# Ledger of designs, part 101: miniprotein binders against q96jn8r1131to1294

Target 1, 164 residues: q96jn8r1131to1294
Amino acid sequence: TLEFLENHGKNILLSNGNRTATRVASYNQGIVVINQPLVPQLLVQVRIDFLNRQWTSSLVLGVITCAPERLNFPASACALKRAAWLLRGRGVFHNGLKICEKFGPNLDTCPEGTILGLRLDSSGGLHLHVNGVDQGVAVPDVPQPCHALVDLYGQCEQVTIVNP
Below, E stands for the ipSAE of ESMFold2; O stands for the ipSAE of OpenDDE; V2 stands for 0.75 times the mean of E and O plus 0.25 times the DockQ between their complexes.

## First folded at step 10 (miniprotein)

Design C1 (at its last look DockQ between E and O 0.05; V2 from the best seeds 0.00; counts 0 for: pae E 8.5 > 1.5, placed apart)
Fold by ESMFold2, look of step 11:
Structure C1 (fold): chain B 164 residues (1-164), chain A 98 residues (1-98)
Amino acid sequence: as target 1 above (164 residues)
Amino acid sequence: GPDEDAFRAFFLMRRGRELLRQGDFEGALRAFEEAVRIAEKAGNKEFLAFALFLVGQVLKELGREDEAREYFERAREIAEEIGDEWLVKEAEELLKEL
C-alpha cells in the first residue's frame, strides 16, 4: 500500500497509517516522499486537505531519482539541485532550472479537496492528473527508478494519499 | 525556554488563523504580532519570516498598507539572509501588490 516514507522533512507529522502528512510548524521543512517508485501502472494521488491561503505559493509536486530512505532533505524543494523534476505553480523545474513556463493548472490556486496525481507513461513521461483528468506530459523522459515527492510549502499544511 | 517559546509561537499562529476564519482581523493581528516577538526572541528566522508575512497580510486586509509594507520588507530581508530564494520571491510578489 502507498505510504509516505518515515524519512521526511522535520516539520512533518505522519498519521493515518502514514497516508496523511501534516506540516505542524513554520512554512517549510515539509518534504515527503511516497514509499514506492513510480511504474507505468501506478497512479500516486494526494488530496489537499488543509491550506493557509495567506501565502501566494503552495505545494510543490514532482519526482526525485536518488534513493530517498536516508536522504537529508533540504528546507524547501527549491534547494533540490540534482535528481529532481518539480511542478510549482504553472512551471516545470529540473534541478532548480525552469524548463517549462506553463504546464497544466496553477498549483498555487488549487483549493482544498483537489486531488493531484502523478504517473509515468510507457515512454517514461511524467503525467500530472488533476481531479482525475490527465493534464498531459510534464517531463518527457524521467530516469527510473524515481519516487513521487510532495513539498508541503507555504499554503499547503496537509495532504492525504488517496486511492484511484 | 526555547521549547516553550516554540510551542507558544505555534499556538499563536493557529489561534490567529482561527480568528481570521471568524472575521476577527484585529484579534488575528494581535496573535500574529505576538508570534513575531516570540520568534525574534527565539532566533528562529524561518518561523519569523512566516509570521511577518502573516502580519503584513492582515494589515493589508485592514487597509494599513504602509505598515504592511514594513512587515513584508522585513520578511524579504530575513529570506535573503537565510538564502531562501522562494521566500524572497514570495516577499517581492507581496510587495508589488501594495
Scores: ipSAE 0.013, ipTM 0.357, lowest interface PAE 8.5, mean pLDDT 85
Fold by OpenDDE base, look of step 11:
Structure C1 (fold): chain B 164 residues (1-164), chain A 98 residues (1-98)
Amino acid sequence: as target 1 above (164 residues)
Amino acid sequence: GPDEDAFRAFFLMRRGRELLRQGDFEGALRAFEEAVRIAEKAGNKEFLAFALFLVGQVLKELGREDEAREYFERAREIAEEIGDEWLVKEAEELLKEL
């Protein structure tokens, strides 16, 4: 069963069998990691449940290749400087550096109800799925094992892991 | 609303800078601190980070280094979150001077 790990950002409250993450304070400290590592063809999906339009920016989605149980989470995923591939806005980032300017839809403008998915292909390419549609390879070769990461940042105040 | 608050924060930061030019550090500090508050209320991380940075600068000039450090650190943190590389660098440089 896919769940968020108990090791999470300080402002996160887990519920629904750890399948729902809610940021209960401020706009940051909202990083969560999914328990099972990504394996080829496994589609991991989260649904944006609630947005607070008062804040700027929105959730960050990506993967980490370090042990999530031992990770000391920074206030935001953008502050991860190692072992991190992230999708923010329309950009792709590696260890805090933008490696692609425009990829897929703008995550900052995804409405509530949007289902975002991550999937590794057989070659190690990381795919983004949006509402079931494969947006293509965001990262061509991701080291394994890796874990899906969601940063409930800015507007995004709640997400839930959903089945494909 | 958030937009109006953001606008207010912007004006306060401008006012603060003008006060600095006039040599009114305490007035500038008050303006920037209010900008911080309003930026937080508005949910505008860009203005928040910069306002915090400005507070830190004034505090540093006033010799309140410990307080300045806290504001620079907060500014740096938010700047990192929003990808403002310039502000990260500037805050770090000022932190090194403390």
Scores: ipSAE 0.032, ipTM 0.464, lowest interface PAE 2.9, mean pLDDT 91
Fold by ESMFold2-Fast, scan of step 10:
Structure C1 (fold): chain B 164 residues (1-164), chain A 98 residues (1-98)
Amino acid sequence: as target 1 above (164 residues)
Amino acid sequence: GPDEDAFRAFFLMRRGRELLRQGDFEGALRAFEEAVRIAEKAGNKEFLAFALFLVGQVLKELGREDEAREYFERAREIAEEIGDEWLVKEAEELLKEL
């Protein structure tokens, strides 16, 4: 069963059997990681439950290649640099660099109820799924093992893991 | 416990923002003031600073500028203590508008 790890950003509270993550304070310190490595064929999905439109930026999705169980997470996933491949807004980012200008929908404008998915294909390509629709390969050749990460940044105050 | 208090304060903040969207400034003020009380008792400075800021914004909209100033100053002080640079800047900007 998929759950969020008990190690998470300091503004996160887990509920619903560790399947719901709520950022209860501020706009940052909201990183959560799935409890199992993202292996090929596994589709990890989260639903956006709560948005606070006071903030301009919203959630970040991606993968991290370091062991997350005891990490002291930074305030924002963007600070993870070399260990992370991230989808933010319209872009794909690695090591502080935007490696793709326009990929998938703008994550800053996805409404409450949107289901976002991460999956590795058999060649190690990272795919984004939006409401069940595969957006294509955002990142080729992701190193393994890797772990699915959600940064409940800015607008995004709550997500819940959902089954396909 | 502390987690239950944090959830309660969080949902009061959501309720207050919904009331603001509907134009119910007095209802929003009551919700945010209750969130402030919970955050103070729990010692949750991150939540407290932001709740104080939102009380200030509602008071400003109600034309209660002297009270709004007190809340913005308090929010700024706690934001500085916890290193929330964004909230420090926002509170300072709203203080200039009073």
Scores: ipSAE 0.512, ipTM 0.774, lowest interface PAE 1.6, mean pLDDT 90
ESMFold2 (binder alone), look of step 11: mean pLDDT 88; pTM 0.885

Design C10
Fold by ESMFold2-Fast, scan of step 10:
Structure C10 (fold): chain B 164 residues (1-164), chain A 83 residues (1-83)
Amino acid sequence: as target 1 above (164 residues)
Amino acid sequence: SKEFRLFFEARRLAEEALELLEKGDYEKAAELYLEAAKLALEAGNPEFAFFYARKAIELAKKSGNEELLKEAEELLEKIKEEL
């Protein structure tokens, strides 16, 4: 079964059998990683459970290709300068560099109840799913193994892993 | 909603508590974390309440305030019933 790893950002509390992640302080230090590699055709989904409108930006999600079990997480996923492909707002970022200006919906405006999914296709393309709808290839040819990452940044204070 | 307002206040108190903790005021920080835990529980956010109550316990121990420690420990047991 899919769970969040016990190695996570310091402001995270895991509950519900490690399937719910809550950021209990501030706006950062909220990185969580799924407990198994994202293999082709596996759809990893999280539901946005709680948004705090006091903050302006919201969650970031994507993949990392480094081993997550003992990784020292930075305050924000966007501070990862190696082995990271991230979706933030409408942008796609590789190691801190914006590689696409506009992809999919604006993640800063997704409401509570939105289900966000990550999936690799047979060619290694990373897909974003929003409420079951495939948004297309955000990143082609992602190196494997890779791991799904969610950064509960800013507005997003709680997510839960949802099985399809 | 009422729940949102309560949770918003819980968050504000927790941020104030963190600032006091940075200044070494453990007793006042514990008081604010305890209040934040109560508001978060009332707002229906037991995960936040649990974290705040544990911080209140930790800081109450450091401050030597036995009454505050007892109150925080009693609240933590109540919060566990919601998890």
Scores: ipSAE 0.000, ipTM 0.300, lowest interface PAE 10.7, mean pLDDT 86

Design C11
Fold by ESMFold2-Fast, scan of step 10:
Structure C11 (fold): chain B 164 residues (1-164), chain A 83 residues (1-83)
Amino acid sequence: as target 1 above (164 residues)
Amino acid sequence: SKEFRLLFEARRLAEEALELLEKGDYEKAAELYLEAAKLALEAGNPEFAFEFARKAIELAKKSGNEELLKEAEELLEKIKEEL
C-alpha cells in the first residue's frame, strides 16, 4: 500500500495511516516522500485537501533518485542540489535549476480537491496527471530507482494519497 | 503574473525574516532570506536577490550553520552573473 515515509520535513504530521500529510507550521519544512519506488505503470496520486491563501506559491511535486529513508531534507524541495526533478508553478527544475519554462497547469493556482498524479512511462518519462488527465512528459529518461516527492510548500497545507 | 507572485512571496518571506531577526532568531531569519533570494532571482529581479542573499550570508554566519552559509554563498555567485 502507498504511504508517506516517516522520514519527512519537520513541520509535517502524518495521519490516516500515513496517507495524509499536514504541514502544521510556517510555509516550508513540508517535504514528504512515497514509500514505494515509482516504477512504470504505477500512478501515485495526491489530493490537495487544504490551501492557506496567506501564501502565493503552492505545492511542489516530483521525483528524487536517492534513497529517501535517511535523507536530510532541506527547508524546501527546490533547495535539493542533486538527484531531484521537480514541478513548481509552471516550471520544471533539475537540482534547483529551471530546465523548462512552462509545463502543464500552474501548480500555484490548483484549487482544493485537485488530484495530482505522477507516473513513469515505459521509456522512463515522468508524466504529470491533473484530475486524471495526462499532461504529457515533463522529464524524459528519469534515472531509476526514483521516488515520488511532494513538498507541501506555501499555500498547500494538506494532501492525501488517493488510489481508486 | 508568475514573476509578480514570486516577488510578492519573496517580500513576505523577507518581512517574516525581519521579525525573526528582531527576536534574535538568526538561523530561521537566514533561511527565510535565502528562500527570498531564490524567489527574487527566479522572478527576474537579481537586485533584490543580491540584497536578500547578502542578508542570508550575514545571518548564517551569526547562526553558525555552515551548510546554510555555503548555500547562500553559492547562490550569491549565481546572482552576480545576472547583474
Scores: ipSAE 0.000, ipTM 0.126, lowest interface PAE 16.7, mean pLDDT 84

Design C12
Fold by ESMFold2-Fast, scan of step 10:
Structure C12 (fold): chain B 164 residues (1-164), chain A 83 residues (1-83)
Amino acid sequence: as target 1 above (164 residues)
Amino acid sequence: SKEFRLFFEARRLAEEALELLEKGDYEKAAELYLEAAKLALEAGNPFLAFFYARVAIELAKKSGNEELLKEAEELLEKIKEEL
């Protein structure tokens, strides 16, 4: 059963059996991590439930390769300087460094109801899925074990884990 | 001017509610989120009001306070009219 870990950003409230994450204050401190490692062929999906348009940037998602259960999360996932591969806007970032200019749709413009998925292929490539459509390999050869991370940043104030 | 002051006051109440959540006080946290939702609606921000009202509903459910839950649900229906 996929759930968000109890270790999360300080502005997060978990509900719905730890399957829904809500950021209840500010625009940051909204990092959540899935409770199981992202193993090849496992598709982890979250649905965007609520967007607050007072902010310009929106959610970030990706993977971390460090143990998340006791990690002290920074205010924003993009502040992670170690062991992080993140999708933000249209960019792909590794430890805060932009490694790809344009990949997939602009995450800052995805509407409420959008389902975003992360999956590793058999070669360790990280894929983004948008409403069930595979966008291709964002990052090749992701180190394992790795864990799916969602940063409810800016506009995105609520997400829910959705089964495939 | 007035709308911006109401918006920031709503945000301040939501931040106080988070501190109460850390203490496990669901009922007081729900009351503060409900008040934040009312201020956000008055400030002309129905999306923020909707969000705060939904949080108030979840916390009211956890608190077991049926009166608070009903008040939050009624506010949510009023907010939906502005969306």
Scores: ipSAE 0.000, ipTM 0.149, lowest interface PAE 16.3, mean pLDDT 83

Design C13
Fold by ESMFold2-Fast, scan of step 10:
Structure C13 (fold): chain B 164 residues (1-164), chain A 83 residues (1-83)
Amino acid sequence: as target 1 above (164 residues)
Amino acid sequence: SKEEELFFRALFLARRALELLEKGDYEKAAELYLEAAKLALEAGNPEEAFFYARFAIELAKKSGNEELLKEAEELLEKIKEEL
């Protein structure tokens, strides 16, 4: 079963059988990682439960290729470099470099109730799903093994893992 | 040891606070985290006390209880002295 790992950012509290992550302080230190590798055809979905509009930017989604169980998470996912491929706002990022200017909807404006999904296709392409709709390939040929990551940054203070 | 017993009591209160947070009772959750922070500090674990006190602060803000917020902020300053 899909759960968030007990190793997470300092401001995270896990509840609901480790399927709900709540950021209880500030705007950062909110990284969580799914407990099993993102293998081809597995669709990992999270629902945005609570937004604090005091902040301008919101959650980041992506994958990491390093072992997450003992990782010292930085304050934000954007500080991860070589091991991370991230979707933030309208952009796709790797190694701190924006590799795509506009992909999918603006994650900073997705409302509460939005369901965001990550899936690898058979060729290793990373797909973003928004409310069940495949947005296409955000990142081609992701190295394996990789793990789905959510950064509860800024506005996004709570997410819950949901079934497809 | 006494320190271990205090720390495990802090963990118990933090778990109870999570249950209250799931129910949306921010004020009671903040109270339990504040008590957990005090116990963790007494147990000689200021790092854990720091996290609990920060949680208490944010939940007290969400609850609108200004007195609880002030108490949690004062405790955080005491914890910083032991880091």
Scores: ipSAE 0.000, ipTM 0.121, lowest interface PAE 16.8, mean pLDDT 82

Design C14
Fold by ESMFold2-Fast, scan of step 10:
Structure C14 (fold): chain B 164 residues (1-164), chain A 83 residues (1-83)
Amino acid sequence: as target 1 above (164 residues)
Amino acid sequence: SKEEELFKRAFRLAFEARRLLEKGDYEKAAELYLEAAKLALEAGNPELAFEFAEFAIELAKKSGNEELLKEAEELLEKIKEEL
C-alpha cells in the first residue's frame, strides 16, 4: 500500500494511516515523499483536499532520484539543486533550472478535489495525470530508482493519496 | 512581526505580477517579482527570494529589457550566496 514516508518537511502532520499529509504552519516546509519507488506502470495519485487562498502559488510535484530516508529537506522543493525533476505552475524544472515553460494545466489554479497523478512509462518518461487525463511526457528518461514527491507549498495545505 | 509584514507584501506583489503576466505585461510583471524577491530576502527567506528572482529573470528576458534582466541576475547571484 502507498503511504507518505515518516521523513518529511517539519510543518507536515501525517494522518489516515500516513495517506493524508497536512501542512499545519506557514507556507513552506511541506515536502512529502511516497514510500514506494515509482516503477513503470505504477500510478501514484494525490487529491487536493484543502487550499488556503491567503497564498499565491500552490503545490509542486515531481520525482527525486536520491534516497529519501537520508534527506534533510529544504524549505521548498524548488531549492533542491540535485536529483530533482519538478512541476510547478506550468513549468518543468530540473535541479532548479526551468527546462520547459508550459506543460499541462497551471498547478497554481487547480481547485480542491483535483486528483494529480505521476506515472513512468516503459521508456522512463514521467507523465502527469490530471483528473484521470494523461497530460503527456513532462520529463523523458528519468533515472531509476526514483520517488514521487509532493511539496505542499503555498495554497495547498492538505493532500490525500487516492487509489486509481 | 516585521518578517510577517514583509512576507505579506512580497505575496501581494507576486499576486499582482501573476495578474500582469496573464495580460502579457512581461516587463511590469518582472519588476514586481524582482521587488517581491528583495522583500523575501529581507524577511530571511532566500529560498522564496530565489523563486521570485527566477520568475523575474524569465519575464525580463521575454520583455527584452536588458537593464531589468541584468538587475534580476545580479540579485539572484546575491541570493545564491545565502543558500
Scores: ipSAE 0.000, ipTM 0.137, lowest interface PAE 15.3, mean pLDDT 84

Design C15
Fold by ESMFold2-Fast, scan of step 10:
Structure C15 (fold): chain B 164 residues (1-164), chain A 83 residues (1-83)
Amino acid sequence: as target 1 above (164 residues)
Amino acid sequence: SKEEELFKRAFRLAFEALRLLEKGDYEKAAELYLEAAKLALEAGNPELAFFYAEFAIELAKKSGNEELLKEAEELLEKIKEEL
């Protein structure tokens, strides 16, 4: 079964059999990683459970290509640089740079109850799914192995893994 | 669901408690974390309840409020039994 790794950002508490991640302090230190590599055809989905509108930016999701089990997580996913391919707002980011200006819906505006999914296609393209709808290829040719990552940043204070 | 509404209330209280802690209001912050722990426990999340109860204990100690400290310690014992 899919679970969040026990290694996570400092402000995270895992519950519900490691399927729910809650950020219990501040706005950062909220990175969680799925316990299994994101292999082609595997759809990993999380539901946004709680948003705190005190903050302006929200959840970031994507993939990392480094081993996550003993990684010292930075305050935000964007600091992972070369190891991470990230979706934030409407942008696609890699190595601290915005590599796509406008992709899919604005993640800073997704409401509570939204289900966000990540899937690799057979060519290594990373797809975003929103409420079951494939948004297309956000990142082509992601290096493998990689792991699905969620950064409970800003507004997003809780997510839960949901089965497809 | 009812559990989701309890979680939302717990998280809001915990966030308010954090702001009070930043201002040095240990007693009020402890009260809010204690309430958040109770709501988390009622929502069926003893792990989150444990986390909030520990914060309530530390802040109650700093506040010097012995009654609040006793309430937080008693709640933590109940939470441990559900873990």
Scores: ipSAE 0.000, ipTM 0.131, lowest interface PAE 16.0, mean pLDDT 83

Design C16
Fold by ESMFold2-Fast, scan of step 10:
Structure C16 (fold): chain B 164 residues (1-164), chain A 93 residues (1-93)
Amino acid sequence: as target 1 above (164 residues)
Amino acid sequence: SDAFRLFFEARRIIEEGGDPEEALKKAKEAFELFIKEGNLEFAAFTAVVIVELLKKLGKDPEEIKKWIEIAIELAEKAGNDWPEELKKRAEEL
C-alpha cells in the first residue's frame, strides 16, 4: 500500500495510516515522499484536502532520484540540492532551473478536492494527471530509481493519498 | 515617504560600514511604516535588511530566525515577484 515516508519536513504530521499529510505550522517545511519508487505505469495520486488562502503559492509535485529515507529536507522542494524535477505553479523545474514555462494547469489555483497524479511511462517520461486526465509528458527520460514527492507549500496544508 | 527615507538611510549605513545598531533602528522604523502603509513588498525587503543586521551584530539566533520567517511570510503575501538576490539572502540565513 502507498504511504508517505516517516522521513518528512519538520512541519508535517502524518495520519490516516501515513496516507494523510498535514502541515501544522507556517508555509514551508512541508515535503513528503511516497514510500515506493515511482516505477513505470504506477500512478500515485494525492487529493488536495485543505487550502489556506492566507498564502499565495501552493503545492509542488515532482520526483527525486536520491534515496529519501534519511534526507535532511530543505525548507522548500525548490531548494533541494539533489537531482529533482518539480512541477510548480505553471512551470517545470530541474534543479532550480525552469525548463518549461507552461505545462498543465496552474498548481497555485487548483481547488480543494483536486486529485493530482504522477506516473512514468515506459520510456521514462514523467506524466502529470489532473482529476484523472493525463496532461502529457512534463519531463522526458527521468533516471531510475526515482521517488514521487509532494511539497505542501503555501496554501496547501493537507493532502491524502488516493487510489486510482 | 518617511518609510523609504529610513530604509535607504539604513542601507547607506550598511554600505558605508557605519554603526549597525543605528542601521537596525532605522530599518525597524521603516518596517513598521511599510506595514502601516500596506506596502508588503518593501516590508519584506526591509525584513531581509533587518536579518542581515541582526547577523552582523551577533544577535540571538532565535531573533534572526523570527525575522527570516517574517521576511518570507511577507514575500508570500506580497506575491511572488521576489528578486533573486533577496531570495538567496533570506534562504542562506
Scores: ipSAE 0.006, ipTM 0.224, lowest interface PAE 10.6, mean pLDDT 84

Design C17 (at its last look DockQ between E and O 0.94; V2 from the best seeds 0.75)
Fold by ESMFold2-Fast, scan of step 10:
Structure C17 (fold): chain B 164 residues (1-164), chain A 96 residues (1-96)
Amino acid sequence: as target 1 above (164 residues)
Amino acid sequence: SDAFRLFFEARRIIEEGGDPEEALKKAKEAFELFIKEGNLEFAAFTAVVIVELLKKLGKDPEEIKKWIEIAIELAEKAGNEWLVELARKLLEEAKK
């Protein structure tokens, strides 16, 4: 039931019923968004399918609170300056500002096969799940509605939506 | 997926300036597997990659045209407007 939106970064090609996103060129322009709002207790999961170790940075996960269906995506999720809460490397970012130095594992080192999940708790806290393990609250009080976003940046060339 | 592994191997060879004949071989193997799997989006896109490799290698223009036609047909079947435009652009370039 969950799919990536057909509005996405220009280097993305969707397949597998819009459940697999592949970056077919370069290292950027790889933003995809889940087609349904991230409502409390919905666990959205993606599996890292292919990594290119030529690049140093890897995928970014997070949420945006703006409407994604008509959004002109920037080259990188980190260029989003409003309405974005992102997990990149070891950090948590709000609108380009680092708000936490170290949270969860380093996303730049997660291997192929890693399953990454996003979930809102009943209090609006955004949780990261790694291979089924809840890492805790990365961001409190996320405004709603919000939408789960994956940026296939750098190393990350392909992800697939995985059911719980 | 073996299809995607071969696809990315072909692309790596291209990006690193390796042997384009080896890249072509892997791209054709990936194409056959994408067809078997019913992945029309990547069958179409891989056909585009094959066209670019055939052009780089100076292969027969008729073989190039055949692969362009395959790419267009698969892109239309996949219902992906961007892939259709990409494949049609190859057709315009081949006529010049």
Scores: ipSAE 0.688, ipTM 0.873, lowest interface PAE 1.3, mean pLDDT 90
Fold by OpenDDE base, look of step 11:
Structure C17 (fold): chain B 164 residues (1-164), chain A 96 residues (1-96)
Amino acid sequence: as target 1 above (164 residues)
Amino acid sequence: SDAFRLFFEARRIIEEGGDPEEALKKAKEAFELFIKEGNLEFAAFTAVVIVELLKKLGKDPEEIKKWIEIAIELAEKAGNEWLVELARKLLEEAKK
């Protein structure tokens, strides 16, 4: 089953069989990684459970291609400078560099209840799903194996892995 | 869940410097619901939050100690070492 790894940001408390991640302090240190690597046709989805609108930015989604079990997570996903493809706001980032200005909906404005999904296609393209709707290829060729990453940053205080 | 809603409401009150009594009320309600839901991790953590609120309110040390013990017990049942350590630290501080 899909779960968040025990190796996570310092402000994360896992619950619900490690399927729910909650940031219980501050606005950062909220990175979590899903245990199973993404494989073609596997749709990994998380639901935004709770938001704190006090902050401007929200969760970051993406994938990492390094071993997640022993990764020392920075305070925020944007500080990942290697092996990382991230969706933040409407932008797509690779190792901290913005490679796309506008892609899909603005993650900073997704409301509670929004279900966000990541899926690799047969060509290695990383797709974003929003409430079941395929938004297209965010990253055309992602190295494998890779793991889905969620940064509970800013507004985002809780997410839960949900089944398709 | 309603438990989490109450939990986060309590946190908001704390973060915004609101009435700690109100936060305490919500935290206690959240605690009961977490217990009913079988969410031992957050029952334990909420107990820790309750401890901090009780301290802020200057409540009876014995009551504080009881909640610390509850936190430890639940954390142990949950098998969460981080929570256990957190709660144990509170206990040590309370003994000083």
Scores: ipSAE 0.746, ipTM 0.891, lowest interface PAE 0.7, mean pLDDT 94
Fold by ESMFold2, look of step 11:
Structure C17 (fold): chain B 164 residues (1-164), chain A 96 residues (1-96)
Amino acid sequence: as target 1 above (164 residues)
Amino acid sequence: SDAFRLFFEARRIIEEGGDPEEALKKAKEAFELFIKEGNLEFAAFTAVVIVELLKKLGKDPEEIKKWIEIAIELAEKAGNEWLVELARKLLEEAKK
């Protein structure tokens, strides 16, 4: 089944059979990665469980295309300068460079209870789902294999993997 | 969910400099629910928070020692190396 990898940001404490990730300190060091690579039939979904609105920015969602099991994670996902495709705020980023100004919802304003999903289509396009609704292709032609990534940044203190 | 709601309520009180007796009450309630749910990781971490609150409140050393032992036992059962180190630091500090 889908779990967060044991290799994660240092401020994360995993629970619920490694399906729940909680940031227990600071505002960063909260990167988690899903244990299975994305394949066209796989929808990875996480629910935002807890937010602290005192911070201005919130979670980052995306994929990495390098092997995650022994990767040294930076303090935040936006510092990933290689092999990363990220959704942050309303923008889409590749290796730290904004490549799209406006896609899907503003992640900084998503409330608790929002379910965010990632999947690849048959062409390698990365789709965002919001509360079960496909938002379309965020990133065309993502290299495979890739793994879904969540950075519990700023506002975001807990997410849980949920079934479709 | 209810355990985490209480846990985060206690966390907000601590972070905002609120009443540590109120935070302690919520943390103890969260601890009981984490135990009931079998969430060993958060039962252990919440026990650490309880120890910190008891120290802040100047509670009896016997009560503090009891919670330190609970935190260590649960951290070991959880098999989480970071939690074990965290809980064992509390024991070292209590002997200082």
Scores: ipSAE 0.629, ipTM 0.846, lowest interface PAE 1.4, mean pLDDT 92
ESMFold2 (binder alone), look of step 11: mean pLDDT 85; pTM 0.840

Design C18
Fold by ESMFold2-Fast, scan of step 10:
Structure C18 (fold): chain B 164 residues (1-164), chain A 92 residues (1-92)
Amino acid sequence: as target 1 above (164 residues)
Amino acid sequence: SDAFRLFFEARRIIEEGNYEEALELAKEAAELALEEGNLEFAAFTAVVIVELLKKLGKDPEEIKKWIEIAIELAEKAGNKWLVRLARKLEKE
């Protein structure tokens, strides 16, 4: 079954059989990665469990093509300069470069209880799902293998993997 | 989680430098985490309690008891990372 890897940002605490990730300090050092590659048709979903409105920006999610078991995580996912495609706010970013200005809802404003999903289509297009609704292709032709990543940044202090 | 909310309050108060109040909130958070069945979170909260006890210069015996609690809870949770973190407290 799907769970978060034991290799994660230093402020993360895993619980619930490694299916819940909690950021227990500060606003950063909150990167987690799913334990198996994101293969076509696999829908990986997380639910936002807790938001701290002391912070302004919120969670980031996307994919990396680095081997995650040995990766030294930076303080935030947006500091990844190689092999990363990330959704942050309304933007889509590749290795720190904004490649799309407005895609899907603003992730900085999604409330507690929101379920966010990542899925590859048969052509390697990365899709975002919000509460079961496909937002379309955020990134075409993602290299494989790739791994789903969630950065519990800013407001987002807890997420839980949920099955379809 | 009520335990998480209370722990976050304790963390905020730690950043403000009020270690006595933070300690009391952290202890309450640990109790709630155990009631909620979240052993991982209880273990991590116990680690924070040890750090606060040390900052406040509390009795070495109380510090040792909470180190033992943190290790025991981490082991029961089966979380390898958390066991290592808790055992590091013994080395100081």
Scores: ipSAE 0.012, ipTM 0.435, lowest interface PAE 8.5, mean pLDDT 87

